VH-VL binders against o60147. Designs and how they scored, part 19

Target 1, 175 residues: o60147
Amino acid sequence: MLEKNKYLYIFRHIQTNQVLLSQGNVLKKTALFQLPYPLQKPVAPNGMRPAKLRKDHWVPLLKVEFPNESMFQSVFMQLLNYRKYRSVQPLTSDLLKLPIPVRRRKIMRQEVPNTIADLADILNKEKFPENSVRLQLSDKSDSEYADWPPSVQIDSEEIKLSRGFREKTTVDEAR
Key: E = the ipSAE of ESMFold2; O = the ipSAE of OpenDDE; V2 = 0.75 times the mean of E and O plus 0.25 times the DockQ between their complexes.

## First folded at step 18 (VH-VL; framework fv_lerdelimumab)

Design z5 (at its last look DockQ between E and O 0.56; V2 from the best seeds 0.00; counts 0 for: pae O 3.2 > 2)
Fold by ESMFold2, look of step 18:
Structure z5 (fold): chain C 175 residues (1-175), chain A 118 residues (1-118), chain B 109 residues (1-109)
Amino acid sequence: as target 1 above (175 residues)
Amino acid sequence: EVQLVESGGGVVQPGRSLRLSCAASGFTFDIYAMHWVRQAPGKGLEWVAVISYDGSNKYYADSVKGRFTISRDNSKNTLYLQMDSLRAEDTAVYYCAKGEYSGYFDVWGQGTLVTVSS
Amino acid sequence: SSELTQDPAVSVALGQTVRITCQGDSLRSFSASWYQQKPGQAPVLVIYGKNNRPSGIPDRFSGSSSGNTASLTITGAQAEDEADYYCNSWDTYGNHLYVFGGGTKLTVL
């Protein structure tokens, strides 16, 4: 009987660098609703919402450990809403000139740094206790996309797990 | 010069459908998100839906999810709202609004009245 | 919370200053915008980005913010300022993307 803190799990697509947010250490099919609706040209992997979740295409980007459900829910909902906000921002004229597949790839290329910056913005604006939030990255250099508040401790050890966040001896439970 | 003109409002029975249009002019339509906002008689403003510049992202208020569909045709500079399974509580003036950076609505149409009654 | 709260009504004497307030947790992250609506008319943007006025809005309209509260101030209120005023912000905490306050009816006495 081990204590389990609440975790936010963030995945990156191995080819497109799109980002998915998860409440659990294994992606559920419903996470695909975070991806854009299909356009006239359903070109994968260029940001199309696939019919099926290919778990072998999604690797750990980072995880965030919260001491309680309330802090987790607040940050998770805000982060989802920041992503929605970004998806409805105006385009620059230069991006408008690009063919749709090229434009979408340039936008997707920004999802990792944007998600990390948004997470830090949320945490900087929240009044969480000092050192109460633990952040672990698959690539520690990604922490450089943002300035982190005193509430955040960045784990010096990178995530080494392949194809998910589940450890061989640990099982997270939604219930 | 910048104009939004709604059309397609009318009187309709509950359970029926109606399609609203919004003709845009005087700005570069296909770089902006577009919104629908409604106002029931004697009530406040309620955000209804948004569509991204290319239509790849659409979001709805809970009160209309699964019944309303926002769409756009950038070749015609036109925004649409398909309203299915209409209810009495959908009775409102429907406004088309242009979304600017930072989430404010700088240009509004004059609105089109939708009345849902038996 | 995810809601934006406004007082339903305020009054001001002609030529005096009035403040209309809007409160919500999302305002800690994002500035409010303010809309004026006269009877039978579409809303008109009067303040955005804290204290920016669109072209054609008189300089007697100003905005401010502190914590989770945004305010619209009208100095030297005129009869033509009698209207409903709505704040609006991005909804960072709920299932919606945008929220409006319930509106404040301004009466110029």
Scores: ipSAE 0.687, ipTM 0.842, lowest interface PAE 0.9, mean pLDDT 86
Fold by OpenDDE, look of step 18:
Structure z5 (fold): chain C 175 residues (1-175), chain A 118 residues (1-118), chain B 109 residues (1-109)
Amino acid sequence: as target 1 above (175 residues)
Amino acid sequence: EVQLVESGGGVVQPGRSLRLSCAASGFTFDIYAMHWVRQAPGKGLEWVAVISYDGSNKYYADSVKGRFTISRDNSKNTLYLQMDSLRAEDTAVYYCAKGEYSGYFDVWGQGTLVTVSS
Amino acid sequence: SSELTQDPAVSVALGQTVRITCQGDSLRSFSASWYQQKPGQAPVLVIYGKNNRPSGIPDRFSGSSSGNTASLTITGAQAEDEADYYCNSWDTYGNHLYVFGGGTKLTVL
């Protein structure tokens, strides 16, 4: 049971590229609280959250295995902090040059690389033991968004999760 | 030249509503997050709420969540705080403050006093 | 918890050096900003980031950090420095994205 709680899954929305953090490989409806102000839409525009969780709209971005739940919780909360902090910061000069709709879209598109960078930054600061954290990406190229500390071991294989759903296990096949 | 000016404060009874305004000048208003910070008489500073540059993101302190609403009109360079279901503990000087990249507040208004009493 | 702690009061002799310290878990990850508030006035930013002073702030004000602490130092305290000083940092535990310390009353003797 404790081992199940040491996994961080990050999902991205297939249309908006918004990011959701999950403890475990199944998105919970409470994950939507990571996004501000629910709307009566299945797709969240401009950083808003939809009224309902459509699991099929979310694909896995990466999986992180921590040595224990405590380390997971620490990193999880810090990731939320980083994301919220960034969401209320002033515009950069390059963004200022863009029309508002384009600017908003660009900001949304940056959630994925920013989240990855945040994760790396947090892990660099945490100073976990060498190779104690296992990182698996859906796209290996996404690892290039950040410099990873020695505590992180990047898997050579990409994650194979379906949209919003847990991976099939041998137990599932037995059913 | 950079200035924030709060208005709308006054005396209200518990359960009533009040709307505060903050007029901004001297800077590009629509690229900065704006904040409300309050200070009860003789007490310390308490962060109340923040709104992103375009109003798309809003966050509140637990003490006011569900009762207060932060908003802005960038065409008027104005920040607002709608305060509903006011309580005695909401009595404070309310400051609007300009946010910066590192999460600090470099510009403050003079504040407006809100008194909630029976 | 999402808290920043400060000593409620400190004193310094005129022309001497005083350090006001802020402590909290958020300071391990985020820089503190410092605000001076005189009676009947709005707060004024005096230090932000690692050790940045806004324009108009005297160079006797400086900032530092270590571990889960941040400090404001006044080197050569002046009479006009008598005020309340608040630290602030980012912390999103719960819904308190920004948190202030309890404030430190500085008396210049």
Scores: ipSAE 0.034, ipTM 0.660, lowest interface PAE 3.2, mean pLDDT 86
ESMFold2 (binder alone), look of step 18: mean pLDDT 91; pTM 0.939

## First folded at step 19 (VH-VL; framework fv_lerdelimumab)

Design e1 (at its last fold request DockQ between E and O 0.78; V2 from the best seeds 0.72)
Fold by ESMFold2, look of step 20:
Structure e1 (fold): chain C 175 residues (1-175), chain A 118 residues (1-118), chain B 109 residues (1-109)
Amino acid sequence: as target 1 above (175 residues)
Amino acid sequence: EVQLVESGGGVVQPGRSLRLSCAASGFTFSYYAMHWVRQAPGKGLEWVAVISYDGSNKYYADSVKGRFTISRDNSKNTLYLQMDSLRAEDTAVYYCAKGEHSAYFDYWGQGTLVTVSS
Amino acid sequence: SSELTQDPAVSVALGQTVRITCQGDSLRSFSASWYQQKPGQAPVLVIYGKNNRPSGIPDRFSGSSSGNTASLTITGAQAEDEADYYCNSWDSRGNHLYVFGGGTKLTVL
């Protein structure tokens, strides 16, 4: 009775493709602490931690439903640790030869596939019951970044887009 | 040949500050994360802090968070550790270590001793 | 807590084989690395990943891992192998970041 279903929400930045992890379906300002330290005089979008959270710049990437708090906390903590791990890896000399704006964009573009792959790696190494973890994506093709264990049931329906993105057909139909 | 040379250790009173430096040579410093690892006399190794290749990501052990600041100057191939509000338990040899892929340290300096005593 | 556990001491007869173990839940996700430290000296990397040796490390040093346990094996132990040995890994399951084991003192008899 004390145990409640828990959801992991993952958001993508509409410009940089950076990723934020959240317990809630609305990002809190404290999620910004997952982003790199700001450099002197940062100007968005630069991939650095902004002073304010602009919620219209972050859209759902995926959500994961866990049957209890302990499974959620384990996976959430591990995902944060995988992201910190990646943030301190050496870069290849090819990346360091690129102009800084090009290098920055290339690195940030990898956050979505890397996060999805890391989530799958964590879930493959956990011994969760079959179909106990439900995964819902905003773009179902993103599931192709990883091989999913039997514990994961991928929802056939995509997440509805958040405010700030509209499909033309949706706008026309709501007219 | 890869070399890491720490400096700035010494004897200080509790509550005071000290700044360590690590001069790096023999590799492209700006490609790698750099670390501080310490060892209290007669004790084991304790990781202290890491800084990413460009300084945009920094992480600290809980025992030093809020008191120590890691930084780097890639134009001088130098790693720094600013240690504020020093305590007796900070007494240790402080090693500069070069990070590699995965989670290992392939090169270490010889260390600099920090003694915090009244 | 996401600690790495090592036995504090182990002995081996000269020329015999010894295994030093390291246990922790983070080893399921991130491989251990192993460091040798002699008195008054800095640590030296001897094994990384499952079983990779840096240049200059004798082939009598090898590594293995299974589940949450990593092992360092020294075959044909030599007198110069007498040292402290530390395992280390990334802390995938807690917030310790980089974690060292408590160290194992190897005595060569």
Scores: ipSAE 0.698, ipTM 0.849, lowest interface PAE 1.0, mean pLDDT 86
Fold by OpenDDE, fold request of step 22:
Structure e1 (fold): chain C 175 residues (1-175), chain A 118 residues (1-118), chain B 109 residues (1-109)
Amino acid sequence: as target 1 above (175 residues)
Amino acid sequence: EVQLVESGGGVVQPGRSLRLSCAASGFTFSYYAMHWVRQAPGKGLEWVAVISYDGSNKYYADSVKGRFTISRDNSKNTLYLQMDSLRAEDTAVYYCAKGEHSAYFDYWGQGTLVTVSS
Amino acid sequence: SSELTQDPAVSVALGQTVRITCQGDSLRSFSASWYQQKPGQAPVLVIYGKNNRPSGIPDRFSGSSSGNTASLTITGAQAEDEADYYCNSWDSRGNHLYVFGGGTKLTVL
């Protein structure tokens, strides 16, 4: 059980570049709670929490394999809290001068690098054993968004994109 | 000069509802997250809730989650706290506070007293 | 969730130096902010970040951190410094994004 639930997937929205966290490679509807509340009802503006999850709009950004589920859960919760914390910070000066639509788009585009940076920061603070965490990125260049601790081993192979669907892995086959 | 002025406090019975307001001035209200912090009589400070600059994100302390609702009207420079299902332990002075980076509150209102008693 | 702990009361002689300490796991990773509260008044921010002092706060107030602790130091305590002091921080591991210490009552003798 611990073995099967030790994988963190981070998904990126193909249009908005927003980010969702997932335990495992299948997005759940509950993941939508990670998105901000819609400003207007009934139709959520772009970048806001939609009523339905369109799995086909999300692609894996990165995969993290932890030694066990406990470590996964710790990092997962911290990532959520980092997002929450960031979401309630005051706007930066560079954003304040922008029109609302432009501002929103810019903020959304920053979610990918911010999330990667958050992950690295969390892992740096956790002080996991050396090479105990395996990180696979869809784009290797994304690893440059942060300094990774010795606990993180970055895979040489990039994650294959599968929009909202399970990638075929040995672990998945065992489920 | 930054000013935060709370209002809406009073005496209510358990189970009742109350709505607090915080009028903000002296800064661009719509650019900052706003917080509610409360202090029971003779006790310490307790963080209650936060709302993002545009109201799209709201978070609560466990003690009030499901009962309190934080909201804001940026056109009126006003922060709100809807308190439902009030309990005796909710008795406190409620402060609105302006949020800043690195998780600190640079400005506070003078507070409004909420007393929940039968 | 992690908690922040403070001594409930400390005393300092006039003109002397006092350190109020806050302890908690969150402080290993995040900076504390400090608030002064006098009787019947709202809290006032006195220190934030590593050692940042808001405008209007005397330079005798300073902040520091070590390990899982954060400290507020008053160098040359004045009579008007008698108040309650609260620390605050962000906790990434708990359900509460913001956490206050229990407060320290400072008496100036």
Scores: ipSAE 0.766, ipTM 0.887, lowest interface PAE 0.6, mean pLDDT 90
ESMFold2, look of step 19: ipSAE 0.681; ipTM 0.856
ESMFold2 (binder alone), look of step 19: mean pLDDT 91; pTM 0.939
OpenDDE, look of step 19: ipSAE 0.720; ipTM 0.879
ESMFold2 (binder alone), look of step 20: mean pLDDT 91; pTM 0.943
OpenDDE, look of step 20: ipSAE 0.686; ipTM 0.874
ESMFold2, fold request of step 22: ipSAE 0.602, 0.625, 0.598; ipTM 0.806, 0.814, 0.801
ESMFold2 (binder alone), fold request of step 22: mean pLDDT 91, 91, 91; pTM 0.939, 0.939, 0.936
OpenDDE, fold request of step 22: ipSAE 0.745, 0.728; ipTM 0.885, 0.883

Design e2 (at its last look DockQ between E and O 0.46; V2 from the best seeds 0.00; counts 0 for: pae O 9.6 > 2)
Fold by OpenDDE, look of step 19:
Structure e2 (fold): chain C 175 residues (1-175), chain A 118 residues (1-118), chain B 109 residues (1-109)
Amino acid sequence: as target 1 above (175 residues)
Amino acid sequence: EVQLVESGGGVVQPGRSLRLSCAASGFTFSYYAMHWVRQAPGKGLEWVAVISYDGSNKYYADSVKGRFTISRDNSKNTLYLQMDSLRAEDTAVYYCAKGEHSAYFDYWGQGTLVTVSS
Amino acid sequence: SSELTQDPAVSVALGQTVRITCQGDSLRDFSASWYQQKPGQAPVLVIYGKNNRPSGIPDRFSGSSSGNTASLTITGAQAEDEADYYCNSWDSYGNHLYVFGGGTKLTVL
């Protein structure tokens, strides 16, 4: 349905706090390609891209409703670019002082606030109409990671947690 | 003082391989992403590849994907570019550049010339 | 892939002001950086971000952006400013991470 194409769902991994973007409320296998590392074993806890998507390991972080699919696509692509850019940037001095395993864990923990901040930055630049973008968070406190432009209306109600997807569809029930 | 010194350029025939090196000094090499940028004679700048600070992440321009491999040895403060299956259109001065925040290159080497000709 | 376009050549009289503009869809989303290249030399960063100058770059160089454009302005052009100028920004996902403009040759008259 055309209406589904304007929804951005962001999922976080329950253990690593890695972030995946989704068009629509169902996390697809192809979402794994968003992770910066090649397909290697062992699985995601070491910062590598897993060979298979375990939907039950991912929970919704936030939902964004855009006025149309075009705006969704623009923001979606920009979010991916921000993530790619960060993956090659130098580490902060504080992180560099930490042992590699600790550093990696800390970096992964920053994915959630970074992604939220990225989204806010993108939306600030896009200058969408006032209250044209609807944002719903699993945790309202996550909205504090960024300043939001007037185009964003933050819902008072938090999204309910559901692993792998926000809402079940008939297709999902058949799988 | 930041210094980047490229080496390994030369004349090669099409289909052959060449490996470039970039020796870095004057900064903590292992903290920064490094880039290769090339410039064909009389032409503009073309971004070629980037490697993350720890070598864990790499990106390439479409024009070189599958043929070029960027790598680094942080213990030697050296950046590399392995160029395989070279083509005439790969002829260029190849610069190594230091990456910095906000997607810019704050330091460049003087470049090394690669000529691919039959 | 996203592209950045520049005028191939511009001229400015000594002491006058010139603006070099870069245009592309990427510039709607991301900041540009500018590089000066003189004949036989490596590029030099002159402007990055909104309007940031690296150390050693004269204050006559400034940066600006509007819509899908970014501009480098030289206020009070000097003879030594004659060079090629390139803009750079992020590119589209899946093709390139970085992209350069075609370059602008600046002649100081």
Scores: ipSAE 0.006, ipTM 0.588, lowest interface PAE 9.6, mean pLDDT 85
Fold by ESMFold2, look of step 19:
Structure e2 (fold): chain C 175 residues (1-175), chain A 118 residues (1-118), chain B 109 residues (1-109)
Amino acid sequence: as target 1 above (175 residues)
Amino acid sequence: EVQLVESGGGVVQPGRSLRLSCAASGFTFSYYAMHWVRQAPGKGLEWVAVISYDGSNKYYADSVKGRFTISRDNSKNTLYLQMDSLRAEDTAVYYCAKGEHSAYFDYWGQGTLVTVSS
Amino acid sequence: SSELTQDPAVSVALGQTVRITCQGDSLRDFSASWYQQKPGQAPVLVIYGKNNRPSGIPDRFSGSSSGNTASLTITGAQAEDEADYYCNSWDSYGNHLYVFGGGTKLTVL
């Protein structure tokens, strides 16, 4: 079969800064399974898995271009597994001192730096060819959360902030 | 001091349901992830499921996904496993285990036997 | 199939040193933990992280790793060390969080 470049897309929530990982440049409803189950029922607290995907709440954080499917699948699966790993760790002493709503918000605020660090850790441990993996960020300062291996080339152009990973045109915005 | 006590095992026919319980004591239950691990008679250990410290994240082995539901009640220091659509291959001793930092299980219960047969 | 492979059985003469091995792709990223199980008993953690022993585990138990292989070493094996030994690690490559090896039965001669 034909090999094609593959992209990993990462979105962040505009309010909570939680992240969602995606194989496509548009989020699917199944991405919501990456969010935690509601802790307070019947009303789901902010940051919990909602019934519907609100695409206007999720904006691009970064994308990663891989030269082939095998590299993409390995990194994508590992990154999902790193996130699962973090979600089942015991509480630390400093988190134990916080009221539950404050603790939850603090944990959510760490998702962006943690996800970027995990991505870099995976890429540092994989033996990918130099400059074979392209990284593009919506905010280039976010690259400061990690040390990147020689395999990663960070694009000088930032992603234009929108609901997706495409630039909109006046034709596309027609009513 | 740490104590984990499983209950709810028994003999059931295929397609039936069981609910397992694990009573925890000797540690602050709400700080730790909790696991179910099973062992078929004469076989090795198989991880089944995990639930995060607050119950907001749950993950399952593929062999049980869609049929088993892990849950916890932190006010009762109790872990649960709801087992639906039971199959013969679910026959095993079911252990509850306390999660620790990293990826290890520092304390285990003595297990409860589930036998699925017609 | 499991991502962690163990030999099904090994033997050691009383007082001698034995190594039980565990191999899998996940061990490149994560250290193995090791569990001892005697007949009719629950598993007991004997080694975690790279080479940490829980309280109450004798000094004769140690762990090591290289590449995708982890080893449990028992120095000066005792009759009471006859048991099944399981390795376990976080699975960074699969659909599961945790994988166990198939187990190794240790016989002390």
Scores: ipSAE 0.672, ipTM 0.831, lowest interface PAE 1.2, mean pLDDT 86
ESMFold2 (binder alone), look of step 19: mean pLDDT 91; pTM 0.939

Design e3 (at its last look DockQ between E and O 0.52; V2 from the best seeds 0.61)
Fold by OpenDDE, look of step 19:
Structure e3 (fold): chain C 175 residues (1-175), chain A 118 residues (1-118), chain B 109 residues (1-109)
Amino acid sequence: as target 1 above (175 residues)
Amino acid sequence: EVQLVESGGGVVQPGRSLRLSCAASGFTFSYYAMHWVRQAPGKGLEWVAVISYDGSNKYYADSVKGRFTISRDNSKNTLYLQMDSLRAEDTAVYYCAKGEHSAYFDYWGQGTLVTVSS
Amino acid sequence: SSELTQDPAVSVALGQTVRITCQGDSLRTFSASWYQQKPGQAPVLVIYGKNNRPSGIPDRFSGSSSGNTASLTITGAQAEDEADYYCNSWDSYGNHLYVFGGGTKLTVL
């Protein structure tokens, strides 16, 4: 379905609040490569990349509909790079005062608001046409993490929560 | 005063390995990401690799990915670059640079020359 | 990977103003930093962010941005400003995290 290529789904981990980006409403195994710490163990929920994708541990955070796949891809790649950028930034003084495990947990807790803020920042800079991008949130209050440009219309209805995917398909039900 | 001092450069044959070091002082080393940037003779600057403050995240330029490994020892305030499978095109002055917020390098070492030739 | 493009060479008369421009898609999203490199020396940061100068950098150096471009301006060029200038930015569209421009050789006449 060609239309699925213009949809960005963002998932959050129910325990760690880590964030995964998805093209389409089904979270794929390859999405795990988005997580930092590829060479380190232990497995999540300690904030490390899990060995296997547990779809039941992830819930939709938001859905974004773009006018076309090109715009989707642009924003998708930028979001990934924003995340990488943050991963190599200096720590704030507040974080430096915390033990490493606590620090890591605190950083992970910021992934949701940071990702939302990143998305807003990217969209503000992209200058897409007015009301050309549709944003739906699982929690409408999450929209308050950022100022959105005129290109974004926020749906009044919240997305339904489902683990591992946004909408169940016949294929998904067979799993 | 912030100081970065590179070492380990030299002349090597293609296919060989070399390990560079960068000794850092004058700042809290473990708080900052560190970078390697290289410059071929008579050419421009090329970003090579970055490592996060705690070494948990590493990223590389495509040109060196799979061959180079960036690492650090925060207890020694030292940054490393393990260069394997060296090629002629890897010939360059290699700089270590201190990372700062908003994707800029506020301090640079004087560089160490790596020459890969048969 | 995304690229940053610079003019390879520019000239300026002593005491005059020169602008060195960097262009790339990443600059639409991220700010540029600028580095001065004199022969046989390591690069030195001269501008970062919107228009921030590190300590020790003369106030004749300034930065600006517009669209997919970033610019370094030297107002009242001095002889010692003759050098190579490189822009750097965050790569938002490629596998590289950081990218440098090709560099601009500034000659002061």
Scores: ipSAE 0.687, ipTM 0.877, lowest interface PAE 0.8, mean pLDDT 89
Fold by ESMFold2, look of step 19:
Structure e3 (fold): chain C 175 residues (1-175), chain A 118 residues (1-118), chain B 109 residues (1-109)
Amino acid sequence: as target 1 above (175 residues)
Amino acid sequence: EVQLVESGGGVVQPGRSLRLSCAASGFTFSYYAMHWVRQAPGKGLEWVAVISYDGSNKYYADSVKGRFTISRDNSKNTLYLQMDSLRAEDTAVYYCAKGEHSAYFDYWGQGTLVTVSS
Amino acid sequence: SSELTQDPAVSVALGQTVRITCQGDSLRTFSASWYQQKPGQAPVLVIYGKNNRPSGIPDRFSGSSSGNTASLTITGAQAEDEADYYCNSWDSYGNHLYVFGGGTKLTVL
């Protein structure tokens, strides 16, 4: 059977910088299960999982092209597990001193760099052939969050998609 | 000193439910992830479930997913495990464990025995 | 069973050095932790991270790792070291986030 290229799509929330992983260029509502469960009452419900997927709030962060399904599935599973790993770590005492809304914002602001670092860590330890994995970013400076292995070819062109299906023209034109 | 005390174990028939509790003291409970780890008689340790410091993330071993529910009440310093649709293979001593960085458990309770038998 | 592999049993003469090994793919990324369990007791953490001992653990216990293998070494084994030893790690490859090895029964002769 013919091996078809597989794509990993990673989105960020335009306001919170939370991250969602997807097999497709369009998010499915089940992706919301990657986000934290709502908090218990009577404390005000401050869960970070919205009730509905607002597709106009999620924009492309990066896309990864794998040469086959098994590479894709291995990296996708590991990336989800790294995300789970981070979610159950004890917070530092400095973060625990912060009011809950401030702490949540600080944690969410780290999701983009953390996800990029985790992806690179996974790819650095895997034994993939040189140049077999193509990485494309919406903002090329985000590649600076990590050191990439020889298996990764970083595309010089940024993703053309814009917020709400609009094209990003200003950043692309500055190349 | 840190203390974890499990309760709620007992003998139940297959298909029935049981709820375990773990009372925590000697540390700030709301700073740490909490775990359940079980050990079948004469067997090794098996991780069962984890809940994040604020309860916003919960994860389960495949063997219990859909049947067990981990929860916590930070105002009572208590961890819970609701066990539904119990099976004979769930027979084990259930330990409450305090989580730390890098996947280690620095403090454990003495465990509570759950026996699932007809 | 588990994604971490340990030998089921190891013996050591009193006062001699023994090494207990643990092997798994996740150990290339995540450090193993090691637990001692004596009959009828809860497990006790003896090594975490690269080679960290919790307070109260004798310095004859040490840890090391290379590739996908972690080791617990007991230098100058004592009679009270006779126990079951479990390694544990985060599992980046499976659906079980925290995985234990099958355990190694240490007998001190």
Scores: ipSAE 0.591, ipTM 0.801, lowest interface PAE 1.6, mean pLDDT 85
ESMFold2 (binder alone), look of step 19: mean pLDDT 91; pTM 0.938

